# Designs tried in a protein design chat: VH-VL binders against Beta-L-arabinobiosidase (hypBA2). Part 32

Target 1, 158 residues: Beta-L-arabinobiosidase (hypBA2), of Bifidobacterium longum subsp. longum (e8mgh9r892to1049)
Amino acid sequence: TNVDSASKSTTNVAKDADVTGTTYAEKDTNYPAKNAVDGKTVMESFWGTKGSENKTDTLNIKFKDGKQKIDDIRLYFYQSSSSQTISGYAEPANYKLEYQKDDGTWAPIADQVRTPNYAGANYNRIQFTPVETTTIRVTFTPQAGMAVGVKEIEAYNT
Short names: E, the ipSAE of ESMFold2; O, the ipSAE of OpenDDE; V2, 0.75 times the mean of E and O plus 0.25 times the DockQ between their complexes.

## First folded at step 21 (VH-VL; framework fv_namilumab)

Design d19 (from d15 with heavy chain N54K; at its last look DockQ between E and O 0.57; V2 from the best seeds 0.00; counts 0 for: pae E 2.8 > 2)
Fold by OpenDDE, look of step 21:
Structure d19 (fold): chain C 158 residues (1-158), chain A 121 residues (1-121), chain B 107 residues (1-107)
Amino acid sequence: as target 1 above (158 residues)
Amino acid sequence: QVQLVQSGAEVKKPGASVKVSCKAFGYTFTDYYLHWVRQAPGQGLEWVGWINPKRGDTIYAQKFQGRVTMTRDTSISTAYMELSRLRSDDTAVYYCARDRSGWEPYYFDYWGQGTMVTVSS
Amino acid sequence: DIQMTQSPSSVSASVGDRVTIACRASQSISDYLNWYQQRPGKAPQLLIYYASRLQSGVPSRFSGSGSGTDFTLTINSLQPEDFATYYCQQDYDYPWTFGGGTKLEIK
């Protein structure tokens, strides 16, 4: 299983963030970017890239309370698995995490430890050396023939 | 010690297919992406694509979409790159290279010795 | 695709010299830039990753700098074994792309 039982910090600073996605496909109206930061990890609430013509898609997350210190990100990926799910979704082939520097440029979140090491269905944890930023972004590379669905992105200072 | 050992040189006719192997030693094969990079004689390096040895999913450069197939046999820690409908401009040394997986940054920290593939009439 | 442009394409230098190789990306690639060395008849070897991080086992005379679009590989006090071809490579976006290479030759 790809589900990690690691404990969560008490304050998710990404919740209710100002979030934007790069996909404006038809499905975006049903699966808007805001779903990725609404505090829910349920199947019924996710941001989806289905219909996107982009080779990669990105979520930009600007924290509502300004600059935050974070060292732990949780990604919950949607996965098609039954008649109860929307078809065509899988965890990404890869994803990239960046943060915005004070000068507005972007830098990678370095020295990550990912659990699992490859993107998995549902719960993914990324731990790293703390960064201070107002904004992070995650870029997703889909598996061939599949779309990426993000149920939730959480950010913590553990 | 980490080592990637590739199959021997190949000589093919245009239109044929070639399958190069890359066997990994000294590390857990499934824990690292495996990339393929080629280099035409006297030319630079060109990224072909990668395979996730654990899941088996791949990302190919658009240039090779529909013509390249990357696979792996985890039981023998071996990756394969098959290139079909070969053309003369496919003549190159093909390298497999390990990429650190599961965390950033990404880079090719170990390389195979290369496999020369010659395509000529 | 992101184009990587190296300059110069070739450079002649002597042992002990300081050499600088430039790499420019067609768009910002943040710090997702790696440098490789390739000796004649051999596979490439990693020198620098994340623009400025020295790979373990690589001599400290090698260093990388830059961010965004402009990057530099510097070799201080060239050694005989440093005469080779050097490539920059971005892993910011697929497809990953390499620079055209810089051949460092003995003057």
Scores: ipSAE 0.612, ipTM 0.871, lowest interface PAE 1.0, mean pLDDT 93
Fold by ESMFold2, look of step 21:
Structure d19 (fold): chain C 158 residues (1-158), chain A 121 residues (1-121), chain B 107 residues (1-107)
Amino acid sequence: as target 1 above (158 residues)
Amino acid sequence: QVQLVQSGAEVKKPGASVKVSCKAFGYTFTDYYLHWVRQAPGQGLEWVGWINPKRGDTIYAQKFQGRVTMTRDTSISTAYMELSRLRSDDTAVYYCARDRSGWEPYYFDYWGQGTMVTVSS
Amino acid sequence: DIQMTQSPSSVSASVGDRVTIACRASQSISDYLNWYQQRPGKAPQLLIYYASRLQSGVPSRFSGSGSGTDFTLTINSLQPEDFATYYCQQDYDYPWTFGGGTKLEIK
């Protein structure tokens, strides 16, 4: 896995974060929300939304070391293939990134540069004007008829 | 210079279909989502749906689900919206609009000139 | 769906006046609020995004404020080209919804 290489020069402050997902996704004991922050980007570890009746599904990620300055988020999506035992997963149609302000309210992350410029099948890097926060929130809009699987979400101060 | 150029006005009878085109200039077509928004005479603006030009996947407002199809041809940087089983209350100007936030489909920084679709019996 | 209510529906003002247009959301939308200007017979043009950020090329006499449910577009020192219809739009949750519009007319 190349996750170790990504972390060598910059600390991933989202690793082992206190994570909650939307209600349906929290019920899936095989694909719990904590899989999105365990530092693994392989198929064996992802958070899945299969069976969700929600229009969108959300991960809230509270950093274990409190308030952090971040400017770089990395998202890794799971997608089904003919070699998988499960079906119905694809990258989302889109995703929304927010941070929690000191008063507990949420704000959009401004000035994003996304690589790729669409929700990519696996790796997505989002760079932005730095924010200081304890918690980020990612909201996923699925493609029609598909569920969203998140292998990992990482956050850095680069 | 970013520009969106739409096809010309259409007059249709109830029950027919219409297909409106939107050609993009001055940016990489597949890097931005395109939305369709309509405006009935004397009314406000109403969102119809969006397309990711790279993949071709779409999200439609529930009101139009089953009657609208949005497509694109990346070789000519052109998006299309087709609305079927037209009714008189589909009479509106139809706009295509580009989403400024990249792959977040949230606000519209550039709009086409609009295409008037008139549905009358 | 999130309902957007604009007020007033129409306002008459003179060149040089300060005008304020209000927009209210049916639920909190944080600062996911955009403003557009539409001149007669033309497509809307983006003025303000994220409640208060000015789009490139928009004169500084335009400003946006508010968060949560209550938002305001302010035009200081009105110019002849500012007489148009103004729309707010939320981008918190789809379907993206617009206010009913405010027509700004010369007195």
Scores: ipSAE 0.505, ipTM 0.803, lowest interface PAE 2.8, mean pLDDT 86
ESMFold2 (binder alone), look of step 21: mean pLDDT 92; pTM 0.929

Design d20 (from d15 with heavy chain N54H; at its last look DockQ between E and O 0.68; V2 from the best seeds 0.57)
Fold by OpenDDE, look of step 21:
Structure d20 (fold): chain C 158 residues (1-158), chain A 121 residues (1-121), chain B 107 residues (1-107)
Amino acid sequence: as target 1 above (158 residues)
Amino acid sequence: QVQLVQSGAEVKKPGASVKVSCKAFGYTFTDYYLHWVRQAPGQGLEWVGWINPHRGDTIYAQKFQGRVTMTRDTSISTAYMELSRLRSDDTAVYYCARDRSGWEPYYFDYWGQGTMVTVSS
Amino acid sequence: DIQMTQSPSSVSASVGDRVTIACRASQSISDYLNWYQQRPGKAPQLLIYYASRLQSGVPSRFSGSGSGTDFTLTINSLQPEDFATYYCQQDYDYPWTFGGGTKLEIK
């Protein structure tokens, strides 16, 4: 399974962040970017890229309380199943994490340790050397023929 | 020690297919992306695509979409690249290369010795 | 696609020389830039990753700098084994692309 027993920090600084996505597909109204930071990891609340014509899609997350120090990000990916799920979704082929520097340019979050190693359904943990930033962005590369759904993005300073 | 060992040189006719293998040694095969890069004689390097050996999913350069198929056999730590409908401009040395990690930054820290594929009528 | 332009395409130098190779991206690629060395008849070898990080085992005479669109590979004191072709490569966006290469020849 893709569920680990890692504990969560108490303060998710990404919750209720100002979030924007690159998708403008019809389903964006039903699966808006805000769902990725609403504090819910349930299947009913996710940002989806289905219908997107982009080869990759990005979520920009600007923290509500300004500059934050973070060293731990949690990504929860939606996955279609035979149960009551929306079809056509899978974890991304890969994803890229970046933070915005003070000069407004973007830099990769370096020295990551990801669990699991590859993107998995549901819970993913990314640990890294702490960065201080007002904004992070995650760029998703979908698997062939599949869309990416993000149930939740969390950010912590552990 | 990490080592990637590729299959031998191939000579093919236009329209044929070629399948090159890349066997990995010295590391857990499924823990690292495996890329394919080709180099035409006297030319530069061209990225073909990658495979995730764990899941088997792939990303191909658009140029090769519909013509390239990357697969793997985890039981023998071997990756395969098949290129179909070969044409003369497919003549190149094809390299497999290990990605340092399963996430960014991506770079190729180990390379196979290359497989020369010649396409000629 | 992101175009990577290397300059010069070729350069002649002598042992002990300092050599600088430039790589320019058609758009910002942040620090997602790698440098490879390829000796004649051999597979490429990683020199620098993440724009400026020296790969383990690579001599310290090699260094990388730059971010965004302009990058530089520097060899501070050329050794005989350094005469080869060098490639930059971006992994910022698919498809990953290489520069055209810079052939470093002995003067």
Scores: ipSAE 0.435, ipTM 0.825, lowest interface PAE 1.5, mean pLDDT 92
Fold by ESMFold2, look of step 21:
Structure d20 (fold): chain C 158 residues (1-158), chain A 121 residues (1-121), chain B 107 residues (1-107)
Amino acid sequence: as target 1 above (158 residues)
Amino acid sequence: QVQLVQSGAEVKKPGASVKVSCKAFGYTFTDYYLHWVRQAPGQGLEWVGWINPHRGDTIYAQKFQGRVTMTRDTSISTAYMELSRLRSDDTAVYYCARDRSGWEPYYFDYWGQGTMVTVSS
Amino acid sequence: DIQMTQSPSSVSASVGDRVTIACRASQSISDYLNWYQQRPGKAPQLLIYYASRLQSGVPSRFSGSGSGTDFTLTINSLQPEDFATYYCQQDYDYPWTFGGGTKLEIK
């Protein structure tokens, strides 16, 4: 039964999901929402909120294969660190994770353990009591004066 | 035992500034967001803002933007809230409150004892 | 900002009574609602989070219910220590806003 759990931990059910974002950047840049689910965690492939006038921005991720059982989400943030990176990006001040219930309404993902506890630079792992859902959404509160870039969001059943 | 201990009461004149401290005990200070919430005499509770003690970044309620500054000193596990250009309607008890940074939603699981700030004359 | 309306503003009750307190949000907040108890001269204390989940150490006589815009705190078999002011608070979107409070007084 342990080998089955390890095997399922390598299946990213968010990869190539049907995804939409709320940012103005979706209209004017090369950083569309699909970059957050393309299976790449590299610097050139991310969804960005630069230019957004929204207080928060949201990614809505509908799994390609329908309803999935998940207990593990991984978030990878883009950071501005050199002249070779796009300026104005940092990890968010915080993020909110939700799943869509069978009746179409949204609920918080309960019992989260986040590593790190705060929204960390680059890699964030969120483990939680399993949910069964077709769709997750993540809402980002940016740090003052910064935009949020999401290189990848992954979802697993571990 | 988790505890938040705040600085003592302050009496200020209009136009002055006040700085309230909140010292954390019994947990890893940088693992939890800290919020500031105030309560005017005979009134309800009003959220002022938060700080991430690890990184030092802040979010303020729009009403306080430009007048409030939240900081921390991680070497002594202490957060600070400074409110400038005080008015008589800033008279309130100011609380620091801990948010559980590793679990959503945002709820305040431990509170300081409160600091009375009186703005008069 | 999301406005939170509590009712009643006060209630008188006796030890052993059952009391309900209502909270209404100006828009849907899903289950993002918390309840606090504030005893006289003390800081608030968390009772309920996520509309219905009890905080550790809170007696089972407290319960919360509701979703969307309408929420209820219920206290069964009131005890002397339950006479306090109760606040709801939404954590759906900042600024985190509170209801006006309900003062529970002993008859």
Scores: ipSAE 0.620, ipTM 0.838, lowest interface PAE 1.9, mean pLDDT 87
ESMFold2 (binder alone), look of step 21: mean pLDDT 92; pTM 0.935

Design d21 (from d15 with heavy chain N54F; at its last look DockQ between E and O 0.77; V2 from the best seeds 0.00; counts 0 for: pae E 2.4 > 2)
Fold by ESMFold2, look of step 21:
Structure d21 (fold): chain C 158 residues (1-158), chain A 121 residues (1-121), chain B 107 residues (1-107)
Amino acid sequence: as target 1 above (158 residues)
Amino acid sequence: QVQLVQSGAEVKKPGASVKVSCKAFGYTFTDYYLHWVRQAPGQGLEWVGWINPFRGDTIYAQKFQGRVTMTRDTSISTAYMELSRLRSDDTAVYYCARDRSGWEPYYFDYWGQGTMVTVSS
Amino acid sequence: DIQMTQSPSSVSASVGDRVTIACRASQSISDYLNWYQQRPGKAPQLLIYYASRLQSGVPSRFSGSGSGTDFTLTINSLQPEDFATYYCQQDYDYPWTFGGGTKLEIK
C-alpha cells in the first residue's frame, strides 16, 4: 500500500459520518451503509448492493463535524474471491463523485485526477481542486451481473 | 494523432448478425473507455454501450441488452460490436467513440468514421 | 431514461449572424451536458463539454451555457463552415441520450 506522505497526519473527515444509501441499500442489515465509514477495510465490513434492483446505487456521506474543506477522496472496493465466503462482488464499472453546495443542490467534483483512472479493484485515490462542503455523494454503476461493495470512503484536506 | 478506424459497410438480411470493428491508433488503447453510438438514416444519435478495454467489462443500453456483445483484442488495439437478430430498424451508421475511463464528463472526444449497416429483405 | 429535447429542429441564418440552440433535459442533469457538431457525411465532433467548456481546437465563437434542465449553445458571427447539425447529449446517467438535433443552414 502506497500513500502520499503529505496525507499521513491528515484527518479522515468521513470517518463515522452520517451515511445513507439508496433505499434498497439501507434495508440490507448485513452490509449497511455505515460500514463504508467505520475506518475498517476488512472483507466483511463493507456496504453492499447485493440484491439491489436499482440501475445505480448511491452513498451519501454527511461529515460529523459539519462543513469541511476536502481535496482528496479514497475509495476501497470489496472484490470477491474463490476463498471468501461472500460472493458476487466486484469493483463498479464506474463511479460518480459529487458534493453538496450551501444551497442544498449537488455539483460534480471537477478537475479530478484518479489513480487508477478506471475503478480499481481495491484502492482508488481521487484528487481534485478543493471544495468546502458538508456532504459528498458517490453513485456507483455496477459491472453486469455484479454487486458493488464499498469497504471504506475516506476524505482528506491535504 | 488519435484515430479510430472502423471496418467497411455491411449489408445483412433480417435475422442475421453483424460484427463491426474499431482499431485505435495514437494512444494507449486500454486507458480509455470505448463507446458505440448509432445513427439511423436521417435520424439522431443513439448510444449503444461502452466497454472498458483494460478489464473487458461492458455496459449496454437496456434496449440492446441480449442482442449486443462488445469485445476487444488488446494485442491489436481493436474493439468489436456484434449485433444479432437484425431487423430493418437496425439500419444505421455505427460509430465507435473514445471517452476517458472514470473521468467526467463522459464526452466522446474522438470518433471513428462510422460503419453503415444496412438490413434489407 | 433522461429525455433531451432540442429546439429549433432547423434554422436558416446568414454568415455573421448569432444563433442560439436550446436543449432541455427531462430532469436535472446539473452541468452534465455536451454539444456536438456533425457536418454532412461526417462523424460528430465534440464542441462543448461540462455545459460550457470548449474542446481543444474549437473556435471561441462557440459558447455553451446553462445548468439543471435548460442549456444553450451559442454561435457568434457564423462562418460558412458552421453549416452542420448540432446535438446535445447528457452524461448524467446512462444510457447517455442525445437531443433530436438542430440543422443549421447557412443562407
Scores: ipSAE 0.526, ipTM 0.808, lowest interface PAE 2.4, mean pLDDT 87
Fold by OpenDDE, look of step 21:
Structure d21 (fold): chain C 158 residues (1-158), chain A 121 residues (1-121), chain B 107 residues (1-107)
Amino acid sequence: as target 1 above (158 residues)
Amino acid sequence: QVQLVQSGAEVKKPGASVKVSCKAFGYTFTDYYLHWVRQAPGQGLEWVGWINPFRGDTIYAQKFQGRVTMTRDTSISTAYMELSRLRSDDTAVYYCARDRSGWEPYYFDYWGQGTMVTVSS
Amino acid sequence: DIQMTQSPSSVSASVGDRVTIACRASQSISDYLNWYQQRPGKAPQLLIYYASRLQSGVPSRFSGSGSGTDFTLTINSLQPEDFATYYCQQDYDYPWTFGGGTKLEIK
């Protein structure tokens, strides 16, 4: 597995968060935004942008317990790889992480260290200088001709 | 020590294609996005697109979609930008530029010397 | 597309002067704003990234400020080598776009 269990924090503050997507996911009952924060990293549960006409798509994640301090985000991307997977999905070309400031405006999560360097299938780790926020958002740029699937987004204070 | 070296000036007829190269030195070529930016004579800068040298995936400005092709040869740390169906308004200096990292923030910390592409009848 | 508007398009100043260049985005771009300097006949060079972060090797007389839609590049105590064209650039959304440039000329 690509998951480093040794570095996994105990509390995922993004789990069961209020999540919304920019896709017409409200109409897609199969791959709703809530799948991105349901605590599952399995292939059967993901948020998908397939069918989206947007050049980029965003997940907004509002933590259920209010303002959180976080310094570690984990992104799990769906990837089409066999007949057992849904076709048309790949890791994004890139993604953007932002947090909401107290005044409601958005700021980039700065000083990131991403592993791997580029978005990869399945496990991605983003470490950064701690931020305190009630809400983060992730904006995904798909690869040409592909959709983005997010199996899970986790957030930790390590 | 980081350096981007581009191919020489090109003169093309309308309707032709041009392929500009950009060779990277002094860093791991595949670890950083490589962008292309052009500048018409006496004009400002215009972003053309970028390539992920590791995976080879690209993002183009819609203006150039279907007409631009960005590729790379990792074995020689070289990126290529090909622009087809050239028009007179494609006359510009074309720059390759390295992104600071493989992720945000996306800024161009090193630039090639530029390649002048002239399209004229 | 996000439109980047610089002002002024040109400015004349003297060595030692304080110069301010404005850049406005047609919509909020948060802090995803970079500044470049381009000397005549040369490729652009990065000055500021993330709206206010000074690129390594760039003199401290250069500074950037702003967030959202309005940004400013400031050059304190202008030096001879600073006479060039300056561009702002957003990397918030595709396509990435540049301002029209501000040509800083010697008075």
Scores: ipSAE 0.657, ipTM 0.879, lowest interface PAE 0.9, mean pLDDT 93
ESMFold2 (binder alone), look of step 21: mean pLDDT 92; pTM 0.935

## First folded at step 22 (VH-VL; framework fv_namilumab)

Design d22 (at its last fold request DockQ between E and O 0.57; V2 from the best seeds 0.00; counts 0 for: pae E 2.3 > 2)
Fold by OpenDDE, fold request of step 24:
Structure d22 (fold): chain C 158 residues (1-158), chain A 120 residues (1-120), chain B 107 residues (1-107)
Amino acid sequence: as target 1 above (158 residues)
Amino acid sequence: QVQLVQSGAEVKKPGASVKVSCKAFGYTFTDYYLHWVRQAPGQGLEWVGWINPYRGDTIYAQKFQGRVTMTRDTSISTAYMELSRLRSDDTAVYYCARDRGWEPYYFDYWGQGTMVTVSS
Amino acid sequence: DIQMTQSPSSVSASVGDRVTIACRASQSISDYLNWYQQRPGKAPQLLIYYASRLQSGVPSRFSGSGSGTDFTLTINSLQPEDFATYYCQQDYDYPWTFGGGTKLEIK
């Protein structure tokens, strides 16, 4: 499993954001979208897509303090690994990051440097040229037969 | 230096299976996703799916679900696409194409294509 | 599925001309749009990614614009080697889909 080797900035602007997720199976209601921004990276708190009928699922994150400048996003994925974990979860096959422009339209967060390049089992860091936005969204493509669980998404201006 | 080299043309009957290979040169095979795209004669391009050579996971277009299987042999940097229960409308040039696997997504290198003809 | 519609399907032009090819998505695809060139008997080649970013090695006479649903490929000062078929392609959602293609022919 990946370990967070990077120092955290003091201000995670995504914490306690207004967050919405795409729909998933009713049985997965114990893993609401708010868990992805509650400031916890523990296994007990995650947004899950298990049971989702969607090819991809998305978290929309609107920062609580309005427009933010960010250049660093950190994703913590849930992974099934033992009897103590919920089965059927793995890191996504891939994901995309978008930000909302001032005119309300969406654009990719460009010039990303991902660590690791491919989605890791837990900690993932995405660094990019700063963007200013009120809202970001992350779209996840699950591995075949697996669901995506997001323990936490953080956003920083480093 | 990057090059994708595909297997030769195939002629199959309806109901048969075809397995096309794509060997990668000039880069680390497992560092990039490999897609398959086909093109019927005189027609446009159609995405079939991709494989992550490192992990082996795949994503297929729903149209081909249950009929296509993408695999890889990392020891020889080769990807395979097998299409079963062939129909006449599967007649096409099949391309493998490299994708970095994360944003931005694009096909920067392509194989030369493999013509698969399905006819009775 | 996201439908990609190109227009025109065919266009005739002369060397030196400015050519514009349109690509429309059935829904917003943000900037997840690529352009490819395919010469007869050859595999496609990447021209533009992220709607407007020029692929390394591609001549600067090629440019892409647009976002959301409407995209444009522009070729300034058409060269003889530019006569080919062009495809737009979205990778916003699965399945990834291509436009129907635009064949650029010599007038």
Scores: ipSAE 0.913, ipTM 0.948, lowest interface PAE 0.4, mean pLDDT 95
Fold by ESMFold2, look of step 22:
Structure d22 (fold): chain C 158 residues (1-158), chain A 120 residues (1-120), chain B 107 residues (1-107)
Amino acid sequence: as target 1 above (158 residues)
Amino acid sequence: QVQLVQSGAEVKKPGASVKVSCKAFGYTFTDYYLHWVRQAPGQGLEWVGWINPYRGDTIYAQKFQGRVTMTRDTSISTAYMELSRLRSDDTAVYYCARDRGWEPYYFDYWGQGTMVTVSS
Amino acid sequence: DIQMTQSPSSVSASVGDRVTIACRASQSISDYLNWYQQRPGKAPQLLIYYASRLQSGVPSRFSGSGSGTDFTLTINSLQPEDFATYYCQQDYDYPWTFGGGTKLEIK
């Protein structure tokens, strides 16, 4: 097995990715989907699902530099308790991670180790058996009566 | 050695409520989501809902929304499911089952089941 | 809700036979499918997750295949302890739903 040394970088390959969301971000210019990949984990930069009519909502993250080998995803959630102007946000009840295969279909990311195991209030680290992909997808199930805010999604080859 | 031990069988009248307990052994109770699944006599398995034992937040199947309440007491590593306004078609074995709260959402350990019989 | 349809509802086979059990989802669920064995009077036990991955401690005579909407559980060289009911379950989206079950009777 020959491993390219560039594939072991600490670079966040999701930064400034081409990203789309299923709801809310297209209607609220302050909380668009691109905020989830802008490299900021601060409160003022997040993608939000408040007002969504969907049971779950999804972000698709297409890496800027094409196909990447990744084994480490980091998710940062927004929580309204620190908000000055917005309400109704908490970490999701859970989230689903998928990658896009070469044929364009989606597959689950297998063999995940999550820290914490449940969806944590801010920082979540997900380590897994490496995949090679251009695009990842995260689907969020909100807690009852709450919306989901995503401050950042990062992807690494560690 | 992971084990889930449930409370004993219950016989109830229509309109009553039942509360089933599930005590966890051999693992950190708050690290794993706990689900409830029921099985009516001669029928298949039906998911009722789940609880995050750390936060206490719950998701219920729509069929049970408004009739089911899932809670836990982390000090004794015990989860509870309460079903109200019981009907005869709620007669079933109720199982608690563990998963990690991410994909795959498989149930790797199950309680022994609690038979709940609803009859007049 | 995603509907899961199993076939056959029951099957009778001899020790040593190969048996296949089918499960069909009402929509694509990718590889988000699990298989359980339930022996009489016992709680279900996980056999297969992600459609084809064998749970630790499960005998190698069990295997799973399929993706999308059509899935198969295969039991090679049936043993007397394989007398049980088998359920598929999707974990693509809540509520997590089960197939109606397949009862395997060994003569």
Scores: ipSAE 0.634, ipTM 0.832, lowest interface PAE 1.9, mean pLDDT 87
ESMFold2 (binder alone), look of step 22: mean pLDDT 93; pTM 0.941
OpenDDE, look of step 22: ipSAE 0.887; ipTM 0.939
ESMFold2, look of step 23: ipSAE 0.612; ipTM 0.830
ESMFold2 (binder alone), look of step 23: mean pLDDT 93; pTM 0.945
OpenDDE, look of step 23: ipSAE 0.895; ipTM 0.941
ESMFold2, fold request of step 24: ipSAE 0.574, 0.538, 0.550; ipTM 0.821, 0.805, 0.818
ESMFold2 (binder alone), fold request of step 24: mean pLDDT 94, 94, 94; pTM 0.949, 0.948, 0.951
OpenDDE, fold request of step 24: ipSAE 0.905, 0.912; ipTM 0.946, 0.948

